# VH-VL binders against COP9 signalosome complex subunit 8 (CSN8): the designs that were tried, part 5

Target 1, 182 residues: COP9 signalosome complex subunit 8 (CSN8), of Drosophila melanogaster (Fruit fly) (q7kth8)
Amino acid sequence: MHLNKYSEVVERLENEEFEQVELGAEVYQQLLAIYLYQNKLADAKLLWMRVPANLRDDKELIQLNLLNIALQNNNYADFFKHIKYEWSERVKSPVEDLLNKQREELFKLMGSAYMSIYQHNLLELSLMSEDELKHACAALNWTEELDGDRVILKPKVQEAPPARGNDDQLLKLTEFVTFLEN

## First folded at step 4 (VH-VL)

Design q14 (framework fv_durvalumab)
Fold by ESMFold2-Fast, scan of step 4:
Structure q14 (fold): chain C 182 residues (1-182), chain A 120 residues (1-120), chain B 108 residues (1-108)
Amino acid sequence: as target 1 above (182 residues)
Amino acid sequence: EVQLVESGGGLVQPGGSLRLSCAASGFTFSSYYMSWVRQAPGKGLEWVAYISSSGSTIYYADSVKGRFTISRDNAKNSLYLQMNSLRAEDTAVYYCARRGYSYGKYFDYWGQGTLVTVSS
Amino acid sequence: EIVLTQSPGTLSLSPGERATLSCRASQSVSDYYLAWYQQKPGQAPRLLIYGASSRATGIPDRFSGSGSGTDFTLTISRLEPEDFAVYYCQQYGSSPLTFGQGTKVEIK
C-alpha cells in the first residue's frame, strides 16, 4: 500500500521522460528518490545509468545516488551518513518517507540480533530525537538499563521465523556497530 | 505465478468490430501498466496500445488511433481492447503484455495470444 | 518514430558457438532504453534483457546485452539447442514503442 504512495507522480515523471528529448536534473532527482522509497532498486540502478553526462555533476543527484549505492549494498551506516543533506522541496517528501522506512528496517535488524547498543550511538545515526527513540523502543518492548553514565538499549528477544541465513544480517549489524563505536 | 489469458479473437469481415479480453492472475493487476502488442502472420512485433495502472494515461499507435480503445477493469483483473473499423492489415495474433515493474515500457510477461483474422 | 534495424536477418550457427546479434536505432535511443526478447515458433515472446544490459529473472548467464545510443548488441556466449529462435530488440526511450524486425538464429 504505502509503496504505491507516489504512483501518480511516478507515472507523470516517467511519461515526461518518455515523451521529451531534453530533461533537467529535477526529473531524475524525483524518480530516483521515489524508486528508493518504493524499494525498486533495479529501477533505481537503471535510472542512474540513464542519467545524461551533462547532468551527472548535479549535486543533489550525486547525493541521491550515494543513498542508492548504500541501499544496493544493504549498508545502513552509509545510508544514514548520506541522508544528512539539505534536500530540495522537490524530493523532501519521498526522502523523509525513505528515512522513516529505513529507521523501521534498522530496528527490525537490530532486534533480530539480540544485541545491546548504546542509546547515544543509535540517536546519532538514526537522526531521531531522544523522545522518538524512546517511543520506538517502547513500541517494540525494548528495555533500557544504565551502564555507568551511559544508557544501553536491549532489544526484545525475537525468534528467527524462516531460514538460517541470519549470518549475513549479523555481519551487517556487526559492521554497523563497529562503525558506531569507532 | 503470473498468468495472462487472452480471449475474443476470431474471423471478422472488413469494417467489423471485435472485443478482446485479457484475464490476469497471480499478481496485483491494479498496480501494473498494461499493453496490447500484435504480430501479423510471419512478421515482427508491433505495439498497439498502453494503459497506466489507474487507467488515466493511455497511448495508441498511430495505425489504430480512432479505431481501437484500450480499457481496464481493476475490480475484475481484466484488460480490454475494443477494435472497430477493422482492416485486413489488422490481421494478427494479439498479445496482452504486462509492463516491467516500475519504469520502462518493456514487457516482462506475455499471454499466449489470440488470433484476429480480418478477411472477406 | 525510431526505427530499429536488426542484423543479420538470419544467423546459421552450431551448438557451442557464440552468437552476436546487432540492433541499430535510426535515432539515439538514449542510454539503456532497450530490451531483448526471444520467441520460439508458436509461442509468445519471452523477455531476456531490459535496460540494454540487465538480465531478466530466470534467464541464463550466457545471455548478455551491451551498447548505448544507437548501437546495441545481444550476445549468447555458447549456443544451446534451446536457443535457436527469433530474437527481437525493443526501444522504450521514445513514443511510439518500436521493435526491430527480428534476427532468426537457426541451426546449421
Scores: ipSAE 0.005, ipTM 0.530, lowest interface PAE 11.4, mean pLDDT 83

Design q15 (framework fv_durvalumab)
Fold by ESMFold2-Fast, scan of step 4:
Structure q15 (fold): chain C 182 residues (1-182), chain A 120 residues (1-120), chain B 108 residues (1-108)
Amino acid sequence: as target 1 above (182 residues)
Amino acid sequence: EVQLVESGGGLVQPGGSLRLSCAASGFTFSSYYMSWVRQAPGKGLEWVAYISSSGSTIYYADSVKGRFTISRDNAKNSLYLQMNSLRAEDTAVYYCARRGYSYGKYFDYWGQGTLVTVSS
Amino acid sequence: EIVLTQSPGTLSLSPGERATLSCRASQSVSSSYLAWYQQKPGQAPRLLIYGASSRATGIPDRFSGSGSGTDFTLTISRLEPEDFAVYYCQQYDSSPWTFGQGTKVEIK
């Protein structure tokens, strides 16, 4: 992941926020989306808190804050639920980059936890095409098993995750699996 | 290593003027909002003035508004405070301080300070 | 303006003890826009905590901040000799940006 992407844009927007007396929602929308992509979660939290009351009814900004809340809480299910939105051109690029980044994190988490999942559930959630998912599984050496007309994906057995990270990874995966099964 | 070095402090008579300077190094000065914060002898901290990275947006504490002028020269990595119509209550150590990066108007680095004494 | 009141004014403790410092705001500080600074005699202030609970770079984990709204706390879990200093809170929610009057932590 290239988390340095958008650094020049974010610096310009930060300066605009400080220097402008009356700011529109578009500045906050772009900054929030980019902060989330860059994994600057502290900055994202503080930015939302700073949004003026009169801008808190902006539909797209509210939607971006739902992504912010999900990421602050490490809630994959809420993130993938709220990412499905008709994003404007001004935030579409960083939001798509954020989606791709979170997909990569999810696959790493599932691989480390040795969990199985139905292909149709993962396709719908991840917003990947069948070919894209097949390519990703092949790259990670995941295997497929047939269960009637359904396909079960089996992650490759990975080196055990660090002891201190084990419980956190399992909790994240449990939330994700619960979301997929419901 | 971030460094801020103040200079220009000294003894001045009431009604007089004094100009403080702050030399910045170890960071991209032109990208940071800067501030002056003062501390009277034996007292707490008091914010005096803020200036944006470009110098276009400036804020003053009510106690110094109309008497003090904050400015910067990004080519020289320098911050200034022009103090006019000085009063005994302006006696303080004046600190040059850098605003934190994550948008907060807190101060992540401070200079050593320069003492301004207004005789009375 | 938001007035910050720190208590106690002076806290007398021995090395190894826990220090708990309070900062109360005259009105709610939004978004936990509160910072803590340490100042040793003859030195400039040093940032310890911002956003009420986030440690600044290089600050030991024995320092922690908590609180929201009008009540904020700085905790030093186990005082080291170098921790005896004056501590200031600062709000940056609304202009003018104001500091508390300070709490002096001194050796008993």
Scores: ipSAE 0.000, ipTM 0.461, lowest interface PAE 17.1, mean pLDDT 82

Design q16 (framework fv_durvalumab)
Fold by ESMFold2-Fast, scan of step 4:
Structure q16 (fold): chain C 182 residues (1-182), chain A 120 residues (1-120), chain B 108 residues (1-108)
Amino acid sequence: as target 1 above (182 residues)
Amino acid sequence: EVQLVESGGGLVQPGGSLRLSCAASGFTFSDYYMSWVRQAPGKGLEWVAYISSSGSTIYYADSVKGRFTISRDNAKNSLYLQMNSLRAEDTAVYYCARRGYSYGKYFDYWGQGTLVTVSS
Amino acid sequence: EIVLTQSPGTLSLSPGERATLSCRASQSVSSSYLAWYQQKPGQAPRLLIYGASSRATGIPDRFSGSGSGTDFTLTISRLEPEDFAVYYCQQYGYSPWTFGQGTKVEIK
């Protein structure tokens, strides 16, 4: 994790928000995207509350807030649904970093909970190419096998981080399973 | 199954305009990002323009920026390329191409192409 | 923009031989963002490989891709008559999406 990545940009944008009377949506877009990447969820929530009424109809900012809401609610299914958007160059970098980070968290969650999962379900949800998924599974020592025309992935369980398996993780898993059941 | 059919190519004078169309069938057109890719006679492939599934996000190659406009009509399953201020170096076969699904920005299906010739 | 340089420009081989085609990027490209296409005279390009090594639907197993960073390879293990064509690599990790200049595989 590069915690210092975007630190200079964040400082500049925070100073702009603090010192300027009139702000454009682009300041809020960049700050929200970076806060979500840095896992500063409290800052992200408070930032959205400060967005002026006249900027709340900005399309990209609304889309970023859907990611914010999903992460506030520990909803992986909603996150991966709403990340599927043509992001502007202004937020593309932190959004790609956020996507990659959330994919890693999804694989950890799946690895701890599932004995098997269909490859097509995980490809659809994670928005990864087949090769990206194969690389990620190989790195985690997941195995694959054929079930007729479908590929089944078998996660290898790793040592749990502190707090894994609590109610928050179970909620995330339940929402993910509900999404897959649709 | 999946089909992309281009039309609208032809001979045009330098400074002229042409509008290319691409008719899509066999898939849910509104779910896919689309591109135009061109190929000059005897030369390699050059990406020209890219449009998101909703049509809200658009990108152009520097060589065509300000002259070409990509658009789509999801109700008609159609992709368009409006080409203005055409130059001799725009002479090429223009292909309609579908972006791979799941954020894969490769082109999984291509149309047959339509020839645009810019000449006096 | 990222420049992709393919080598050799022309590869003259007989049916049954192995073909090895190179694609070198001017800066590092994740293996997840490299594709290979085949184009026959008068035809549209056809996707062969995406993500450097994943075969597209319907592509024979004699086609394989490998590589990472700046160096990528397309291998055809045993050339069939229908494989004599021009091959292009494409990166899609960085805008603008760019193609190599092509390698022509021709009959000796």
Scores: ipSAE 0.000, ipTM 0.436, lowest interface PAE 20.4, mean pLDDT 82

Design q20 (framework fv_durvalumab)
Fold by ESMFold2-Fast, scan of step 4:
Structure q20 (fold): chain C 182 residues (1-182), chain A 120 residues (1-120), chain B 108 residues (1-108)
Amino acid sequence: as target 1 above (182 residues)
Amino acid sequence: EVQLVESGGGLVQPGGSLRLSCAASGFTFSDYYMSWVRQAPGKGLEWVAYISSSGSTIYYADSVKGRFTISRDNAKNSLYLQMNSLRAEDTAVYYCARRGYSYGKYFDYWGQGTLVTVSS
Amino acid sequence: EIVLTQSPGTLSLSPGERATLSCRASQSVSSSYLAWYQQKPGQAPRLLIYYASDRATGIPDRFSGSGSGTDFTLTISRLEPEDFAVYYCQQYGSSPLTFGQGTKVEIK
């Protein structure tokens, strides 16, 4: 349902690309951001390939493509690194929605990968405020306890562990664990 | 399962009008672009009209522009084609077709078609 | 508009043989936005291939698509009796949407 939020905008932009021979960077920026939000990764990859050479030096489009590359490679560390950017009004809404979507996916992975997580590490990763994180943990029934002057979070897994042979899920967990081990 | 069922075809005289309907089921109709594609007896496929998921963007083939009107009612899961000033060359089986989600305007599901015959 | 020309018009083959169908565009099709459809007598078309080479859900491995720019090919590696049908290519790289005239694959 919520993936349909940008249907009218996508429709307009796709039709602009379909009908017109010359397009500005702003059309590609918006389409790329929305495709990433909608998890249309194949469409995002193809869109970048279609970007004309003269538009490939556009700073915001380059930054959006760094998010694209991170998501194509299931690299959460790179995603959260590159999403911290001053986005234009044209893409701010879909990028914020993309960030929220990736935060939800991060919490699912953390719940599966860890018995405990320091609050300060998760705050740094997720780009959430303490209140936002506290709300998310409460919604997932994660518990907290004190470890000296630091807060430690303990995920509560409701689902069975991933089935054997889930290569994509294993890759995501491995990359995320590697990121946290810096 | 995805189903598209056309209706409203029939025999009509040149200069007459006819309204085709397409009833959609098995998917969220309001999420998909829809199209009408026709096929004259013994001939190939010809795209007729294309409508966006919201209904705000519409495209017509030059051969029908000004005579045909595509529309949709998302609350009723229905697609329509109002055909006016019909000509003998409009005789064809008319298919309702759903756009695929990625890679542009290709059609992943088609109805069985409804025959429109324009003859005196 | 982009005109799609399919060749041959008719291809007469026996079951077990390889079928190679050509679709040529009058100008370059952007992003390889080309689809292939199969139509059996008395039936609606069904999607086989989109994005020049991606098989649609439920389509057997014997169907494959290739090509880019102005030259596209549909290959059926080993014809089954059920594969004798008319095949259409369609471009969606630019408006208006256009179809080829069709290639009929018939039993020899």
Scores: ipSAE 0.006, ipTM 0.570, lowest interface PAE 9.6, mean pLDDT 84

Design q21 (framework fv_durvalumab)
Fold by ESMFold2-Fast, scan of step 4:
Structure q21 (fold): chain C 182 residues (1-182), chain A 120 residues (1-120), chain B 108 residues (1-108)
Amino acid sequence: as target 1 above (182 residues)
Amino acid sequence: EVQLVESGGGLVQPGGSLRLSCAASGFTFSSYYMSWVRQAPGKGLEWVAYISSSGSYIYYADSVKGRFTISRDNAKNSLYLQMNSLRAEDTAVYYCARRGYSYGKYFDYWGQGTLVTVSS
Amino acid sequence: EIVLTQSPGTLSLSPGERATLSCRASQSVSYSYLAWYQQKPGQAPRLLIYDASSRATGIPDRFSGSGSGTDFTLTISRLEPEDFAVYYCQQYGSSPWTFGQGTKVEIK
C-alpha cells in the first residue's frame, strides 16, 4: 500500500482548484476519492464543504460523499454498502485502492477483536471473490468451522495487539454483523 | 493504450449461428461494462447488448432478445456475442465497445468492427 | 423508446467555417445523458462529447456540446480538414439506448 500514490495527480488537481474561478464536478470527484484513499479525512470534509451549489446534485459526487460520511464516522457497514456503485474512469483507480485498503483494515480489525463471522456475510461485506477471501484467511491463519450448512470464520488467537481508539467502529461493525446473521 | 479487437464475422445463411469475440487490452477489463453495437451497411448505429463488469447484469435490444447471448471471460480479457437464428436484417458491422463512466451508458472506446453478412 | 432526429442530414462547408449540428429527442433526455460520436468512412466511431457538454479525452477544444431536455447541439468552431465525417448523437437517459441517424459534414 502506498499512501503517497496519486501525489502528482493531487498536486495538479489542487492547483486547478486554486487557479480556476469555476470548476466542473470531475475535479472535485477525483480530489475527494484520492483524499479518502490517502486517509486525509479532514481535507475530504473541507473539500465537500467547498463544492459549489450547482455541483451538489452531481450523482457521483453525492455517492463519493456517502463514502466520506461513512469513513468520517468509522462505519464499515455504510462504507461497503455505498462503495457498490458504477464508478467513472476518473475515480475508478483511487476507489479500487480505497476498497482494497478498507478490506485490509476490516480484516485487521476483526483479527484484533477475535470476531467470528459467517463466511457468506464477510464475502458480501468485503466484496471479495471466494478465492480472494480464502487466500486472505489462509494468509492470516484464520480457522473455519461448520455450523449446519454454513461456514464460520474465526481469527487465530494471539497476544493482544496495541490499544486502538476505534471502539465505536468495532461496535458498529458488530451490530451490522449481528443484523445480517439474524 | 486501450485496444479492442473483434473477430468471428463472416457469411452465414438465414437461420444460422455465429460467435463473435472481442479481445481487450490496455485496461483492467474486469472493471468495465461492455457492449456490442452494430451498423448495417450505409445505415446508422444500433445498440445490441450490454454486460456488467461481473457478468451478472445483462441487457438486450428488443430486436435480438432470445436470439443473441452476450458473455465475457474476465480471466481471458474477452467479450463474446453468440448469435443464433440469424436474419438478413442482422447483416452489419459489429463493434465491441467499452462503456464510459458510472451512470453514463455511452461508449468511450470502440474496436475496428467485424462484418457479419446473413444471406442465402 | 426515445427517437433522436439529427439535422441537417448533410452539411456542406469549407475548412475554417463553423459547423452547428442539431439533435432533437422525441422525449426529454434525463440528466442530459447525451453523447456525440465522429465516424470517418471505414473506421469505428470515436467519442467526442458525453453528458451533453463534457469533452472526451484527447478531443480538441474546437468541439463543444450544449443543450438539455429535447434539444442538443454539437458545434465545431473552425473546421479542420480531418473534421469532415459523419456525426451521431446517442441518448442514454432511458433504455433502450438509441442513436440519431447521423449528420454528414462534407467538403463544399
Scores: ipSAE 0.000, ipTM 0.436, lowest interface PAE 19.1, mean pLDDT 82

Design q22 (framework fv_durvalumab)
Fold by ESMFold2-Fast, scan of step 4:
Structure q22 (fold): chain C 182 residues (1-182), chain A 120 residues (1-120), chain B 108 residues (1-108)
Amino acid sequence: as target 1 above (182 residues)
Amino acid sequence: EVQLVESGGGLVQPGGSLRLSCAASGFTFSSYYMSWVRQAPGKGLEWVAYISSSGSKIYYADSVKGRFTISRDNAKNSLYLQMNSLRAEDTAVYYCARRGYSYGKYFDYWGQGTLVTVSS
Amino acid sequence: EIVLTQSPGTLSLSPGERATLSCRASQSVSSDYLAWYQQKPGQAPRLLIYDASSRATGIPDRFSGSGSGTDFTLTISRLEPEDFAVYYCQQYGSYPWTFGQGTKVEIK
């Protein structure tokens, strides 16, 4: 959906990869981060395969590839685990956009899967501030309920699609619930 | 599984034009840099043109600059080569080729080729 | 431009023998960005080796590449009947990208 935001940067970086015989890790870092944000997962996978052996020890590039692997496997828990890194200024913008995009997908998944979730669990997982989370919930028409000292968030019920229940969706849900309970 | 199928070759007179097409399947075409490579009868391979995955970056061999235009349509999984002002020395089998996974401009998959004959 | 010279022009060998093909560059090939291709009569080229020594997917282990700088070698340790073909080297270390003239491996 947001493919146009980085179109000029991608064009420049793709031109650098095409023209230069020798590239530094910085070009691969930026392209990988932007491809992940754009949900160009095939491009991200192929880009990693093109990274020269001598650049595969780059710490930030390795960390970006952990995000790549998590997204290739539709693993939200791994994604939010590995996104907690001190990103350089060069990739900070697309990584923050990627985080926000994945938070939106998380809220869509939670909204369709759960009748109630504890606020503190979502705060911990999503890396949002309390104000940011309250704003997001208000925008989605989720309601709040107080259970003793804890806040319970109740997603607005949406019509579940008939048929096509699959094991992959159940596995994702199970892994995510396990992560939240830890 | 990866397939590249060329078409559009034929007999054409010197000074004429011809458009080659390459239909790609079995991979995410929009993610790959693509090339045209030709081979004159009984001769070796000669790189002709290169195009980036988005189409933003294009290179041509000196022998075809100003006469040939490479282009792609990612929605149709197709690569094209528009050949104008054709010369007898352009006679060759033209191959559609895909850039490999490594850093560089090697070709991991090739089409079957299409013959272009430029003769009066 | 970098000119690639392959030698010998023709190798006449029997199945089971070792084939050694040379590719020499007129200038050093940056990062040893050199590939080898196999072409049989009436067929398209097939990638064998890239980055001088990396074997392409599906290529048998009897094919190996070696060398650096200006001197590169393709070795077929034990020729099979299907290995009789023309072999081309290609450099992509500097623009323009160039191919060698080919080495024909034929049955004795």
Scores: ipSAE 0.000, ipTM 0.482, lowest interface PAE 14.8, mean pLDDT 83

Design q23 (framework fv_durvalumab)
Fold by ESMFold2-Fast, scan of step 4:
Structure q23 (fold): chain C 182 residues (1-182), chain A 120 residues (1-120), chain B 108 residues (1-108)
Amino acid sequence: as target 1 above (182 residues)
Amino acid sequence: EVQLVESGGGLVQPGGSLRLSCAASGFTFSRYYMSWVRQAPGKGLEWVAYISSSGSYIYYADSVKGRFTISRDNAKNSLYLQMNSLRAEDTAVYYCARRGYSWGKYFDYWGQGTLVTVSS
Amino acid sequence: EIVLTQSPGTLSLSPGERATLSCRASQSVSSSYLAWYQQKPGQAPRLLIYDASSRATGIPDRFSGSGSGTDFTLTISRLEPEDFAVYYCQQYGSSPYTFGQGTKVEIK
């Protein structure tokens, strides 16, 4: 679903980039957004390097590249900061899918870390509504506790830790902890 | 609004020459591939030529190669088709057409067309 | 070159009826790179559908496209008086970019 949803659009756009000497910003915007959604980060990095100088002033393409940079650096804070933008109709769908995918990744990291977090902090970080967050937590069997007027969320253990840590997962976890501590 | 206006059509004898022009407005002309498409009286559509946004990349239909030259002037938002060594079978309405925004090889906007008649 | 054959040549229908127009390719059209155009007498063609099923800007939802490979269809769910015209399909899966011969939808 994640890879197949945009496969025909990607094939068309990649063919156009390969065949055409001059491309408009629209082609680069759509390819970059879809590559990020598909987690083709190497392709995304190389695509940005191929963007002609005259198109690097395009506002939406610049904004998409801020998402690209955040994902290249495993920076969740920057990602959720820069995803707040008035996206055009042509990229709205893949950007929304990317946002949902990154929210899922964030929840998996929290679950694996066995963390407790205040609801208001997670609402601010994830850009979810209170109802959306409560539904997601219920689906994952996370528990909640009251601390006065504040709600504390306790993730359920989602997977047993492997004998050895995954270096990439540890890097993402370190980045996430740094973000929370500020 | 996107608008394409062709001019320069007329009656020419076989072997003669004619230059068509297309004036574009309502969009950033310099960012689009442009094309000429023709339609003979009572017949279907036939693609004639493509030109890239900068003018560096040009393609012609085999039927017009060596006789027709497509060109553009981005400062004037204008597309041209120089037609030399005209033949009776070149008689058609010639349309200026825009390709989708640097993608897709379909034609999203068309001019009203200009008639070229090649007859003795 | 890919030859596109449209059928029927002429559809004689009344307003309110459904029109189904066929476009068949001599070879498979890659990535469903197929467009449909409407042309009225004395007027330029107007883009209706691209990529086999995507409606162009401003095109009413009674127009829909479907198909892949060698068989493509344009459907007008409920004909309006303004829909009586000639319809052309075009492939851009391979060069040269060819058009079908057209289907005329006329009032009977």
Scores: ipSAE 0.000, ipTM 0.445, lowest interface PAE 14.9, mean pLDDT 82

Design q24 (framework fv_durvalumab)
Fold by ESMFold2-Fast, scan of step 4:
Structure q24 (fold): chain C 182 residues (1-182), chain A 120 residues (1-120), chain B 108 residues (1-108)
Amino acid sequence: as target 1 above (182 residues)
Amino acid sequence: EVQLVESGGGLVQPGGSLRLSCAASGFTFSDYYMSWVRQAPGKGLEWVAYISSKGSYIYYADSVKGRFTISRDNAKNSLYLQMNSLRAEDTAVYYCARRGYSYGRYFDYWGQGTLVTVSS
Amino acid sequence: EIVLTQSPGTLSLSPGERATLSCRASQSVSYSYLAWYQQKPGQAPRLLIYDASSRATGIPDRFSGSGSGTDFTLTISRLEPEDFAVYYCQQYGSSPWTFGQGTKVEIK
């Protein structure tokens, strides 16, 4: 048994599609955002392929698909780049939940890699406030070091190395490091 | 793999009732919209009823409205069709069918069907 | 409701030949929301194509779908013995869902 925050909303939206003769961009926007949050990447990919040509110039739907492409490719840098958008009230909730999920995943990957990173780079990428980042680092026992007027963060692994690794984890870390270095 | 197994078909007199069941396995039943589709002997396919993944939304073909009731039990991975006030024209093989991905309203998997014969 | 008319009613061909099946809608099918099914005697229908041109999982590439609006086609490029069956189109562009009457592909 699993509970899902948006399961009732998804059911309603999918049924609105059944009842309506023509689909508006608003329904696709909401379904795509929620599918991405739910990690239903196959459903998200298939949904985008079925978006009608006349709706593919919708600005918010284009931005959501950029998030979709980033997640399909395990590209943290592209994800955090494209999440910086003025989201409508229709999708703000699932997009903010998605952002929080991806932030947590990012911190887990960085912790496992034993990286050092400038605080200002991580603040810019993660879209966290300085206080939010300091709280997260303190909770994970990451250390801070001063480098002139800059702060360097040094992560510490909170748990034993994973019993199982996968190519996805390594790909995400590689792309994130590449982003931070350029 | 994905399996849908229908049961409950049989011979019934006009005006009678019958309840069909469909046992689902090999997938997360509670995530899928489900349908009943029928086929009269020697004829084509006709959609009968549609139920959403959680059971909140239900739709019927005009030919069966008020007589048939579709329902599901997600804890038991089962789909049902309660058929009342049966008519000779309801004679058909009844298929349990799963809807495709997302809002895709095609049927990606079908059961083998169960025959319902309405005759005096 | 949208009425789907399939043609021909029966197509008599030999193995190795190309089969072309037509499905015409009485009104435009929104977003090419059309599927094709194969049915053999005594068996349930099997999904072949959805969204007019997307092949379902496990379906051989000799099956292809095309079309939009009111005119749709299923093509079997080179018939195999197991392909002799009845084929149905279905639209889901508007409620109620409707099926064509079927095209029987039989051995000549």
Scores: ipSAE 0.006, ipTM 0.552, lowest interface PAE 9.2, mean pLDDT 84

